# VH-VL binders against q8ll04r923to1103: the designs that were tried, part 1

No score or structure here was measured in a lab: all are predicted.

Target 1, 181 residues: q8ll04r923to1103
Amino acid sequence: FASQKLSLVLDIDHTLLNSAKFNEVESRHEEILRKKEEQDREKPYRHLFRFLHMGMWTKLRPGIWNFLEKASKLYELHLYTMGNKLYATEMAKLLDPKGVLFNGRVISKGDDGDPLDGDERVPKSKDLEGVMGMESSVVIIDDSVRVWPQHKMNLIAVERYLYFPCSRRQFGLLGPSLLEL
Unless a header shows other numbers, all headers, positions and changes below count from the first letter of the chain; antibody chains aren't numbered by Kabat.
F, E and O stand for the ipSAE by ESMFold2-Fast, ESMFold2 and OpenDDE, each averaged over both directions (binder to target, target to binder). V2 = 0.75 x the mean of E and O + 0.25 x the DockQ between their complexes.
[cut] stands for letters that were removed.

## First folded at step 1 (VH-VL)

Design a03 (framework fv_ustekinumab)
Fold by ESMFold2-Fast, scan of step 1:
Structure a03 (fold): chain C 181 residues (1-181), chain A 125 residues (1-125), chain B 107 residues (1-107)
Amino acid sequence: as target 1 above (181 residues)
Amino acid sequence: EVQLVQSGAEVKKPGESLKISCKGSGYSFTSYWLGWVRQMPGKGLDWIGIIYPGDSDTRYSPSFQGQVTMSVDKSITTAYLQWNSLKASDTAMYYCARETYYDSEPGYSSAFDIWGQGTLVTVSS
Amino acid sequence: DIQMTQSPSSLSASVGDRVTITCRASQGISSWLAWYQQKPEKAPKSLIYAASSLQSGVPSRFSGSGSGTDFTLTISSLQPEDFATYYCQQYNSYPYTFGQGTKLEIK
């Protein structure tokens, strides 16, 4: 047990990073992304990734590396995603390349091994099942209040991180994305 | 089974108020968005807006902003669409429909997957 | 607002035919497009979401394709129960918008 530390539950998408499928990125923006990713590979801490096997681009939130280092000293870090196990595992490896931050504390609700409820679809919400300790010892960082209907008291809502144009459109936003700025 | 059951047909006069309902059952009501869609007689589908029952966050079509109010009562798993003053042009079939929330992967949202049977609203003098 | 245009507005076909309906967006909507079937006096039924993902319980003869601005719904072998009006809907940006509908009629 890590009773000395509070638990910190971190949402992946739009909180720690933003991802876009290849077919969601216009060809003109893809050329810009390829050049930015090539330049980013020369930096000590990378922020832009192209995943051929998943068919997607991923952009990490500015300041993420410093945040994770400092947070890991104060909290037991957990990752929480509505995505499947493969996505969760790959993002955990990306954020924790040395394997010292999360130590397997990754929760994914999109596991293909689970049986479907024929009369009801699985709800699209998050809860603290699988997080050890008292609820009062848990802090949650997420861009969405709506996925935590029972745990708003534990939630620190952060500004949604939307780097790709398709992500801005998904949330009904007008104007240029961070990629276009 | 997952089901959305809407209130019965309404016949109203211009200027009257009206509140129609959509009751969800067989699923976690606060975990899905609920949308409203209008279909005028012999016409296509017009999106009114969506509401998230967990915190009553709303997104309205500009055409309907200020014309109708969406609300929910979580204790009875029911959503409402309300008019303060009906017009003859409000005559239509009104559908409610459930939308999945997505957060982490593209393609996760199934759009409007379950629909109510509709509420016919007739406004005439 | 994103304008959704379907073609044709009506289509006459026979049982066993391969039917294609197209939907065009006035601007890029990625893959955020759904298809619905509506029979007379009935609520719409979800067929396809995310441009190409088949809804649970929908027959495999229905398929969707496309991305960006051009989308297609295909019925590989038309059945009697398929005569209905079909609508596309973008859910990429608010407000969500529907196409005008395509009425599939018996030839």
Scores: ipSAE 0.006, ipTM 0.499, lowest interface PAE 10.7, mean pLDDT 81

Design a07 (framework fv_tixagevimab)
Fold by ESMFold2-Fast, scan of step 1:
Structure a07 (fold): chain C 181 residues (1-181), chain A 125 residues (1-125), chain B 109 residues (1-109)
Amino acid sequence: as target 1 above (181 residues)
Amino acid sequence: QMQLVQSGPEVKKPGTSVKVSCKASGFTFTSSAVQWVRQARGQRLEWIGWIVVGSGNTNYAQKFQERVTITRDMSTSTAYMELSSLRSEDTAVYYCARDTYEYGSEPWSSAFDIWGQGTMVTVSS
Amino acid sequence: EIVLTQSPGTLSLSPGERATLSCRASQSVSSSYLAWYQQKPGQAPRLLIYGASSRATGIPDRFSGSGSGTDFTLTISRLEPEDFAVYYCQQYGSSPPYTFGQGTKVEIK
């Protein structure tokens, strides 16, 4: 019935964090990352993680912990990714180790659908399927407006968070990465 | 040395409230959750609730939800559990315990690895 | 609410013997979220095993845990005098409530 909170849908990649596979990181940058991760481990709030089991580095967006704390008091939080379920599950655990921020509200679309529907490719886009509050106002935070064709008026577009050099190259950007600064 | 140190024993009358403190030292308090558990004489451990220190988010067992409030003060590295409307059945030793959610090196939800020494709360007229 | 049932209620053994303690859950529990605690009279519980099989810091290797799903076991390979105590299992999944078993008392014959 009555809700005290609005829904907030949060994109993972390039919005809350940036990840790079081990094989995408140059050896000189890996050495820097190992030193930074060791220093980061001593901090009250961690931002740099090395996931051996997934073969990747993950860097959280600056201010993320304070943002999630404040947002959880005002909004019913949802995580949304076009990544697969394994990635979504691991990132949700990283951001919400107690399972209390998202409360299972994690949407992963990477494993969904048949890419060949009678020899037709079904294009992937985001929608509000899986958001339980059908009558609630919804706010969306994402780095791409392209994936939300029907919900642009509810969307807060943020600057892409690109920490790793390989991520910058994927978006055609030149110059030093945040890792190199 | 990692420690949780609790406040001293309390003797309370029925209908009153008790507030037990739990002071952390020797580890990063803000990266932890504080769990509260009680044990009546000769009985099993009973979970009351927890607080995630960094966010202030709490969760309470349904049995205690209407009577318990868990808070923390990050500046003093202290967690508090307040239980109201006390009855004789609330006579127990109350424990706080650390539940670590340090990212990248621990399970995402952890067992209670560091315990306070316990606070005896006696409810009698 | 997941109910944990421990057996036996009391285990009477002599020093040097093997102790095997059981914990059964009313529904499946991920092994990542099962712990064992030791409690001596007048003391706070002490974590022995977490994640069903990982020993906590400072715990002797005579203590071992195993199991998955609904059935979990704590084994003490060779009882020492200081091991006579009450042992509790606990599930601490990502979603509360957290629950404890009723305990198994390991006592001297």
Scores: ipSAE 0.000, ipTM 0.467, lowest interface PAE 14.4, mean pLDDT 79

Design a13 (framework fv_ustekinumab)
Fold by ESMFold2-Fast, scan of step 1:
Structure a13 (fold): chain C 181 residues (1-181), chain A 125 residues (1-125), chain B 107 residues (1-107)
Amino acid sequence: as target 1 above (181 residues)
Amino acid sequence: EVQLVQSGAEVKKPGESLKISCKGSGYSFTSYWLGWVRQMPGKGLDWIGIIYPGDSDTRYSPSFQGQVTMSVDKSITTAYLQWNSLKASDTAMYYCARDSYEYGSRPYDSGFDYWGQGTLVTVSS
Amino acid sequence: DIQMTQSPSSLSASVGDRVTITCRASQGISSWLAWYQQKPEKAPKSLIYAASSLQSGVPSRFSGSGSGTDFTLTISSLQPEDFATYYCQQYNSYPYTFGQGTKLEIK
């Protein structure tokens, strides 16, 4: 009989990782991040990255490496981002340096050129165009229900992962960032 | 396909300077650390260090620190290993090899996954 | 520095034999160990990474196991092209260190 793995579509920003541009990081925090990144380079599981060519810091969600390893055995993994192709490609390489998890299954919508919905704070919607197979065989993990208006029955909404102070302020959160703990 | 091509064999006298090269192709050169490994005639593998081509960050083995210099030229996707003053004890085969993705993406960090063909350096009087 | 010790330093075997080579780290390295094969006058070739993950293009007769300090490379049915020197390498911490090598020879 025919065997088929379910597809798992993974949101990048605020789901698998949190990124901040260099100019969004205060000089005080930049110094702390550089020391933390130096320490992190010696760890078996890397979580903090400084991308000189992209001008940004990236912090991976705790437990991400174990999650991706386990999920890849059960699901056909896809990455989905509203970011541009360059960002999507770099994040895919960061999460899957050996090309064994995603196999090029990366969807980026940032290069479309379409305007955002009337309110600039409302992001573009996501859809399953480009994902092979029946819709009923797809599971989606994303921090935002608003970007999946037609696929709420397939969606597992997770808590936003916000590491950098600027990211927490963007979502109106009170209290210290994970960076300050 | 990923390929690392090293410069040809060298015969030198003690006290001379030398710079050997390793050219990468078929991958994002600035996204992977590049390592250097020495193998003395009839002996095993000895790790010299690694360099990250994106910003020239280096990690040397303590036994090679100050004895040799690693550098890169991103515009031609080439890494270099350099001596200011060679010694007879530098006689060895030198390999370059691609290390883990630029930031040690684990658990998929594979050590050295692609190796250059090697450069034989002979230092004798 | 983390010392890597291989055992045996050499062994003789026949085609079709099951061969095991061991590698011991002087301190815990989790699973951050690779195995390399080197034939005479050739560059090393990656066989196994993360202690047990088979490198692409490597025959399934090769397998790796272990974690912490004790690791094993196994060749389930030795072939003529497998006669070579095998090295383990830890990449848990700097400096990276190699074992002294195990030379596999024709009996």
Scores: ipSAE 0.000, ipTM 0.461, lowest interface PAE 14.7, mean pLDDT 81

Design a17 (framework fv_tixagevimab)
Fold by ESMFold2-Fast, scan of step 1:
Structure a17 (fold): chain C 181 residues (1-181), chain A 125 residues (1-125), chain B 109 residues (1-109)
Amino acid sequence: as target 1 above (181 residues)
Amino acid sequence: QMQLVQSGPEVKKPGTSVKVSCKASGFTFTSSAVQWVRQARGQRLEWIGWIVVGSGNTNYAQKFQERVTITRDMSTSTAYMELSSLRSEDTAVYYCARDYSETYRGPDSYYMDVWGQGTMVTVSS
Amino acid sequence: EIVLTQSPGTLSLSPGERATLSCRASQSVSSSYLAWYQQKPGQAPRLLIYGASSRATGIPDRFSGSGSGTDFTLTISRLEPEDFAVYYCQQYGSSPPYTFGQGTKVEIK
């Protein structure tokens, strides 16, 4: 039973969860969400959260709690997001309230190189800088192959998790969202 | 409904400045970025710059860097583009357009989905 | 700066025919960062396709996009009367400036 020290890099948005700001949710859908969130509070493993502090709804991908528990036994878990540090920190706390899964291994690119400071607003790609170990010891799970131009061999692309109607519209998709089903 | 409404046409003399407004309605202005693009008669669209509404941070094409200033007023949900030292070559229709410039969203949201109707700026003596 | 060259400059076709419009980049562009817009005389551009192949909300399924690297195409499978317009490709993948092609005019034969 040798120690396993492979790294697993996990994308947050559209991979582990989907978030929508309060102002992006239509009033009829907000009524549905409030009822669903009240029911979800009674469950041992929660999937739907309303964050007044951040002004947003967050829906976790089905099976996430079992996945994280199993993955943490085999891999050193990292979170990686194009979002800002505040968002990354809050989502890390949500997924790991005791701080034992990620142990501070959270990479946020939303503030990297001051993209909102007039030079460039949001970075367009991810890389493995900041992840310990050689590239061959890293596995990446992300919904977008396009943000990893140099690491195709390390990447497991997953289907985007789009729960909220606004998220479907952001990607130009027609038809009902998972919320509406 | 989601819309951007621009100010009316302008006729300016060379060497003066013009300021075009772009008022947002039907969506949350603070969650967006506003891009500015121009088009001279029969010519291609030309990108000028953007502003991230929430932060006020801007980026400008080098061609316009010394003459353009993009601002916004969050209380009125309005973005502005001011172009100084006007030349006859600046005669064009100027458009504002929305994109999804959220720091927690991916870069593939930079396309422009909602456009203003355009403002004709004519520079002549 | 990335230069986008569209061809042909003009397509003269009849309603019901297939239109294929090309956009060539001076250097490689990720397919994630290529958009197509439609513009009618006196109107603002309208988003058709983003990310090279994703159809925007409300856009009919007769419009499709494809391509990667330096070569991209917009296809209109069966032209309707309202489709006769000018079409522009745009790249938004490099650090600004974002650039547009010179346009392809689709006109009635």
Scores: ipSAE 0.000, ipTM 0.469, lowest interface PAE 10.1, mean pLDDT 80

Design a22 (framework fv_ustekinumab)
Fold by ESMFold2-Fast, scan of step 1:
Structure a22 (fold): chain C 181 residues (1-181), chain A 128 residues (1-128), chain B 107 residues (1-107)
Amino acid sequence: as target 1 above (181 residues)
Amino acid sequence: EVQLVQSGAEVKKPGESLKISCKGSGYSFTSYWLGWVRQMPGKGLDWIGIIYPGDSDTRYSPSFQGQVTMSVDKSITTAYLQWNSLKASDTAMYYCARLSDTYEVYGEPSTYEYFDYWGQGTLVTVSS
Amino acid sequence: DIQMTQSPSSLSASVGDRVTITCRASQGISSWLAWYQQKPEKAPKSLIYAASSLQSGVPSRFSGSGSGTDFTLTISSLQPEDFATYYCQQYNSYPYTFGQGTKLEIK
């Protein structure tokens, strides 16, 4: 039992869930979402949420609840997002309402940058700062290779989870979204 | 398949106006930034600027600001590069290219990326 | 503006050779560097992005490395179709800037 427990670093957006702001959702799709959310609300494991205070919809990846329960027994779970602290905190509460899965291990980098001029574009990236343990004991699950420039050998790239039509458009994809199927 | 098809070669005199085009297909045209790159004969690549077709937002290189205008027509998935008054120094090959989007923060693209797909180029010759 | 400088400006090599091209940024650009290949009379083609990520469909003999200000493109075993001009480009800050190019010629 003295062996180091492996760390599992989990990306939020497009890995564990997909979110869309109210103003990004067409009225016809919002009607569908409201109906689906009402039906989903009665299920023991909810997957579709409407957050009035944040002005957004969130759809959890299928199988997430079983995945998190099993992974937490094998790994020390971390959440990692380029989003801001408010978003990271709310998503952590959603995925772990009892505070037992992540135990405060939530990294948000959206608030770390200095103010930039409007024409300056500095790409954001992730690193293992704030993740305890040896680099060789870390596994990362993320949909984007680009945000991990120094840790590509630790990274398991997963298929993006894009539920909302606006999210598909942001990645330049044509065809129906999972919401429309 | 993603494809960018540019208009044909142009031969113009100094002082004339010109508008060249770049038609995108096989992807969501309004979801990716599109860039323009100049290559003078026998020289390297010079970045002109980028335009976001969804709202016509533009970013120009300081060297090209006021020299050219970028625009789009979403209905025909076409981008344009325009000169009001050509100079002999505008003689070059002009490429359009799509910017990749492999990075996102909180449901919004937070950065502009490298050029993943390129048009075949439009040769512009300006001579008296 | 971030200036990109490539070395060498040209080199001659034979099929089967290992060739290395260097690119240096005047300021730190993290890993936000791409490499493009341009063959005579053709548009540039993306080879590598994020300094070391190989573009889909590009042969594994191409590799990129580096971060910050110093970057390299390596071709482990040169093939006839690899004779071309190679450009690095930073996409860290506006304006985006390209290196001056390295022309790879037959020895």
Scores: ipSAE 0.007, ipTM 0.466, lowest interface PAE 9.6, mean pLDDT 81

Design b03 (framework fv_ustekinumab)
Fold by ESMFold2-Fast, scan of step 1:
Structure b03 (fold): chain C 181 residues (1-181), chain A 124 residues (1-124), chain B 107 residues (1-107)
Amino acid sequence: as target 1 above (181 residues)
Amino acid sequence: EVQLVQSGAEVKKPGESLKISCKGSGYSFTSYWLGWVRQMPGKGLDWIGIIYPGDSDTRYSPSFQGQVTMSVDKSITTAYLQWNSLKASDTAMYYCAREGTYYDFWSGYDFDYWGQGTLVTVSS
Amino acid sequence: DIQMTQSPSSLSASVGDRVTITCRASQGISSWLAWYQQKPEKAPKSLIYAASSLQSGVPSRFSGSGSGTDFTLTISSLQPEDFATYYCQQYNSYPYTFGQGTKLEIK
């Protein structure tokens, strides 16, 4: 019979996707994004979304759909974010529209306010509380080592995915964003 | 050692059925995707599809959808590629290959181990 | 479907030469590209995954670079056993696609 899979914990922001609020996007880039999103809607695997109800753009990391499918065969997938519950829930629906990948395994540490607010009162570190199974059976994928102070041996650090210009500015980076290339 | 061993060469006539095999050993057969690749004589590589032996989930190239069937028998760690009715245009070398996993899970799903190939010749 | 275009389709070189093969994707594939070597009458062998990561046991004279749409495979000092056909492959999205191949021949 079925043996339990190892757990894979996936960070949302700057790991699986990058989001920007409408008011953080310059008018010139907004025009480019609208054209790209219109073209992207026709593709079987979409990567660029405009969420009117949340007031934001979301760009999925290239190859995300293939990665999630492959990973779901080997691991029990978990989403983990320092964002609020509304944001986590909407991103889970986006990444798993049929409800078969995460099965409610979504952890959010933010308050119930604005999805991308980054409340200063929110805890600054992540832990494996709420993840089922032995800690030795967990693999973590995140762009930040600093948020996992107790679990560095379980962590695979990935390069931050920064698609929007405002996201590059947030991290003090020079040069063009992926949107501008 | 990881090894994929394919069945021997086949000579068939158009309209005949055929099932070729790929036997995996030296690894957890049900934990890795297995792909099939066609190479027509003197031509390059064409991806047919992949199958996950743990649950028989398949992904086919649109060019091969409905033309061939991928399947597995977990009890003997063997994958199969099957035709119901062969055509002369099916003449090619067919490779099975394991899809690997690497430390960077994000980008590391190349075909890391390959079978030796099965030559299928379809002629009257 | 993502089209993979390799250049050149063939090239002639001598032992000791530096050889570069290029591969271009019709759309962005990040670093989700592999390089394979195929010798006559043999199965392909994995050389490089994730655009730049050497497969275990592959000599250091082989290197890969690139991201997005433009990729290169370089052999810094060609050896006799390196004469083969080389293929790039994207695994960013289904269907996976290969380049048409580059045949590396002795001068």
Scores: ipSAE 0.027, ipTM 0.640, lowest interface PAE 6.9, mean pLDDT 84

Design b07 (framework fv_tixagevimab)
Fold by ESMFold2-Fast, scan of step 1:
Structure b07 (fold): chain C 181 residues (1-181), chain A 124 residues (1-124), chain B 109 residues (1-109)
Amino acid sequence: as target 1 above (181 residues)
Amino acid sequence: QMQLVQSGPEVKKPGTSVKVSCKASGFTFTSSAVQWVRQARGQRLEWIGWIVVGSGNTNYAQKFQERVTITRDMSTSTAYMELSSLRSEDTAVYYCARDEYTWFGELSSYFDYWGQGTMVTVSS
Amino acid sequence: EIVLTQSPGTLSLSPGERATLSCRASQSVSSSYLAWYQQKPGQAPRLLIYGASSRATGIPDRFSGSGSGTDFTLTISRLEPEDFAVYYCQQYGSSPPYTFGQGTKVEIK
């Protein structure tokens, strides 16, 4: 069992990071973000990224680098997203440039939707299909209990990470975003 | 400069079919879905269906399921909606609209860019 | 399907006045996935608000949205002459079909 660690399944959006499309960011906030990104480039560990080819800003959760390093020693790490394969691949590269943390264990469900069946445009539920190991040996970290209907006992719900104003508005939250603080 | 340009007005006899085109320009067609809605004069908007451009997958409102076919041609960045077995009640302005596929893998399902509309009149 | 009912059917107001438009859903709208559109005669609808409260690009800040669950409101704080139009709400909180309200006409008093 020395080589059979417990599996840790990590949700990407609103758990490890928060992203916003360029057109969702107000001009005044865009100016602030550009300045913050320039300052961030000088830090040992980067947290704010501007992806021209994807048309979006991405802000990593504070403490993410230390968390991933420590977790990788105790768990076999998996990334899980309702986003499409391209998004999942880009975020995996961002978090793990050498491929040593996740080692290809990246699950994307955004391209699994069946519009013809009429129930959901894109799947709204996650499952442990494709995760190696028994259910009793899996821990899940996600900001949403709703997307894990069969695995609530394995779930550690974390506070939703919402950095961008548009993300706070999406969830109907009052008050300023973390960007505005 | 993002634009959806629809084909011109149609006058059709009952029992025939109409095919409306919607040509996209100024954005990446493959990362979008195209929504189709119609509006009869003085009435509310009525959703017909959508197509996810990249996959070709479609979804149709139950009311239209037996009569509507939505397709796309990626080489010309054009979506099509064909409605068969036309009735006088199908007289309406038909709109296409962009539904951007988010990087999170979900359709926005609100419509930020619309075509100009195509008037379809069904009369004898 | 979720049925959206807008009220009032017609609002007769003068420029400079506040307009308050209501949209009620027959069932709770998940994640406040509700949008508002403006439509002028002979034109396609224009997106104003999405996610119940987020303004679309280029929309003046006199337009604001609020609400959650089954009760949603569009507010125009001070009507401009160009704001006299028909307004529709749309829900996308459930899978298709996407449904629209019947509209509220804002007209000059």
Scores: ipSAE 0.000, ipTM 0.476, lowest interface PAE 12.3, mean pLDDT 79

Design b12 (framework fv_ustekinumab)
Fold by ESMFold2-Fast, scan of step 1:
Structure b12 (fold): chain C 181 residues (1-181), chain A 125 residues (1-125), chain B 107 residues (1-107)
Amino acid sequence: as target 1 above (181 residues)
Amino acid sequence: EVQLVQSGAEVKKPGESLKISCKGSGYSFTSYWLGWVRQMPGKGLDWIGIIYPGDSDTRYSPSFQGQVTMSVDKSITTAYLQWNSLKASDTAMYYCARSEYDVTFEGSYTYFDYWGQGTLVTVSS
Amino acid sequence: DIQMTQSPSSLSASVGDRVTITCRASQGISSWLAWYQQKPEKAPKSLIYAASSLQSGVPSRFSGSGSGTDFTLTISSLQPEDFATYYCQQYNSYPYTFGQGTKLEIK
């Protein structure tokens, strides 16, 4: 018998891409980033973006374009972020300019305004509410196991993608990551 | 093409000051971090720290913080390592090395790609 | 600080031999490890970065592998110019730290 398409839930930050605000980027790095972004703009598959309206740099994970193309044929793709709706919408547009990959399947917890679980030091958790189908038909790709307390069996944990120096310092690392998905 | 040329050997007495140099050529001096590494006679390599010539930002190993000072003179593409008061325990070969930065974006936090020939510092009474 | 331990401290080999040198980190460093070669009375030379990436101009007989805490440098067919001391270095966390070195000597 024919198999049904599985759902694939993709974390944005530190899984598909890494973003840094302009004020988090040192001036010496900004000169290099501007030159690299200018060169990257002419390539068939772009990976480095500068968003003036958001005050932000975004670097896509190596191999992302091939991954999304192949994954979209096998899975029904969902984006899931703890960020706000504006960020989620802009990143979805960046990853899917033709509107054919995610088809509006974008979940942003910043819009939900859910309270922290009694301790501001504990990050908010993610759940599969809003994803249609049985849990056994869902695969999750995220860099953090901690945010999926009820769905560890569905989770493929990937190495955290950290490109910008401020992001690496935030997680106790000092070099850029060149690892692919 | 890329070269790091260090100053000549030094013989000093304890308590004296010293400033050794490392001149870069064949690349954009202000676009790469420059590091210093110590090697005591018959021993391995000890990481001292790195400096970014474009703004003189420094990262020191805690073991060397306060013992030495790294600085640069951009006008002559030269980096310096200096001591206010030398000790016999400072006797060592000192290497400068470029941290790859432009190719790997912030290669300064990764590894050394080009090394100077070394400056031998001998401190004895 | 992250401590880097190399094994063996010294090794004797003949031209044509396959040589393996090991480096172990006291905590996880992902793939942020470099290998350097130092000949007697000479400055170190960069061989490998990111655990397995060969530096430009380095012969293909050199290769690196490993991740996390255990890493290896392999020379597939030892040449006369390869007799030297080899150092690993982690660059995952400040301060960067080197292994104690492995001295490769002629048998």
Scores: ipSAE 0.000, ipTM 0.445, lowest interface PAE 15.8, mean pLDDT 79

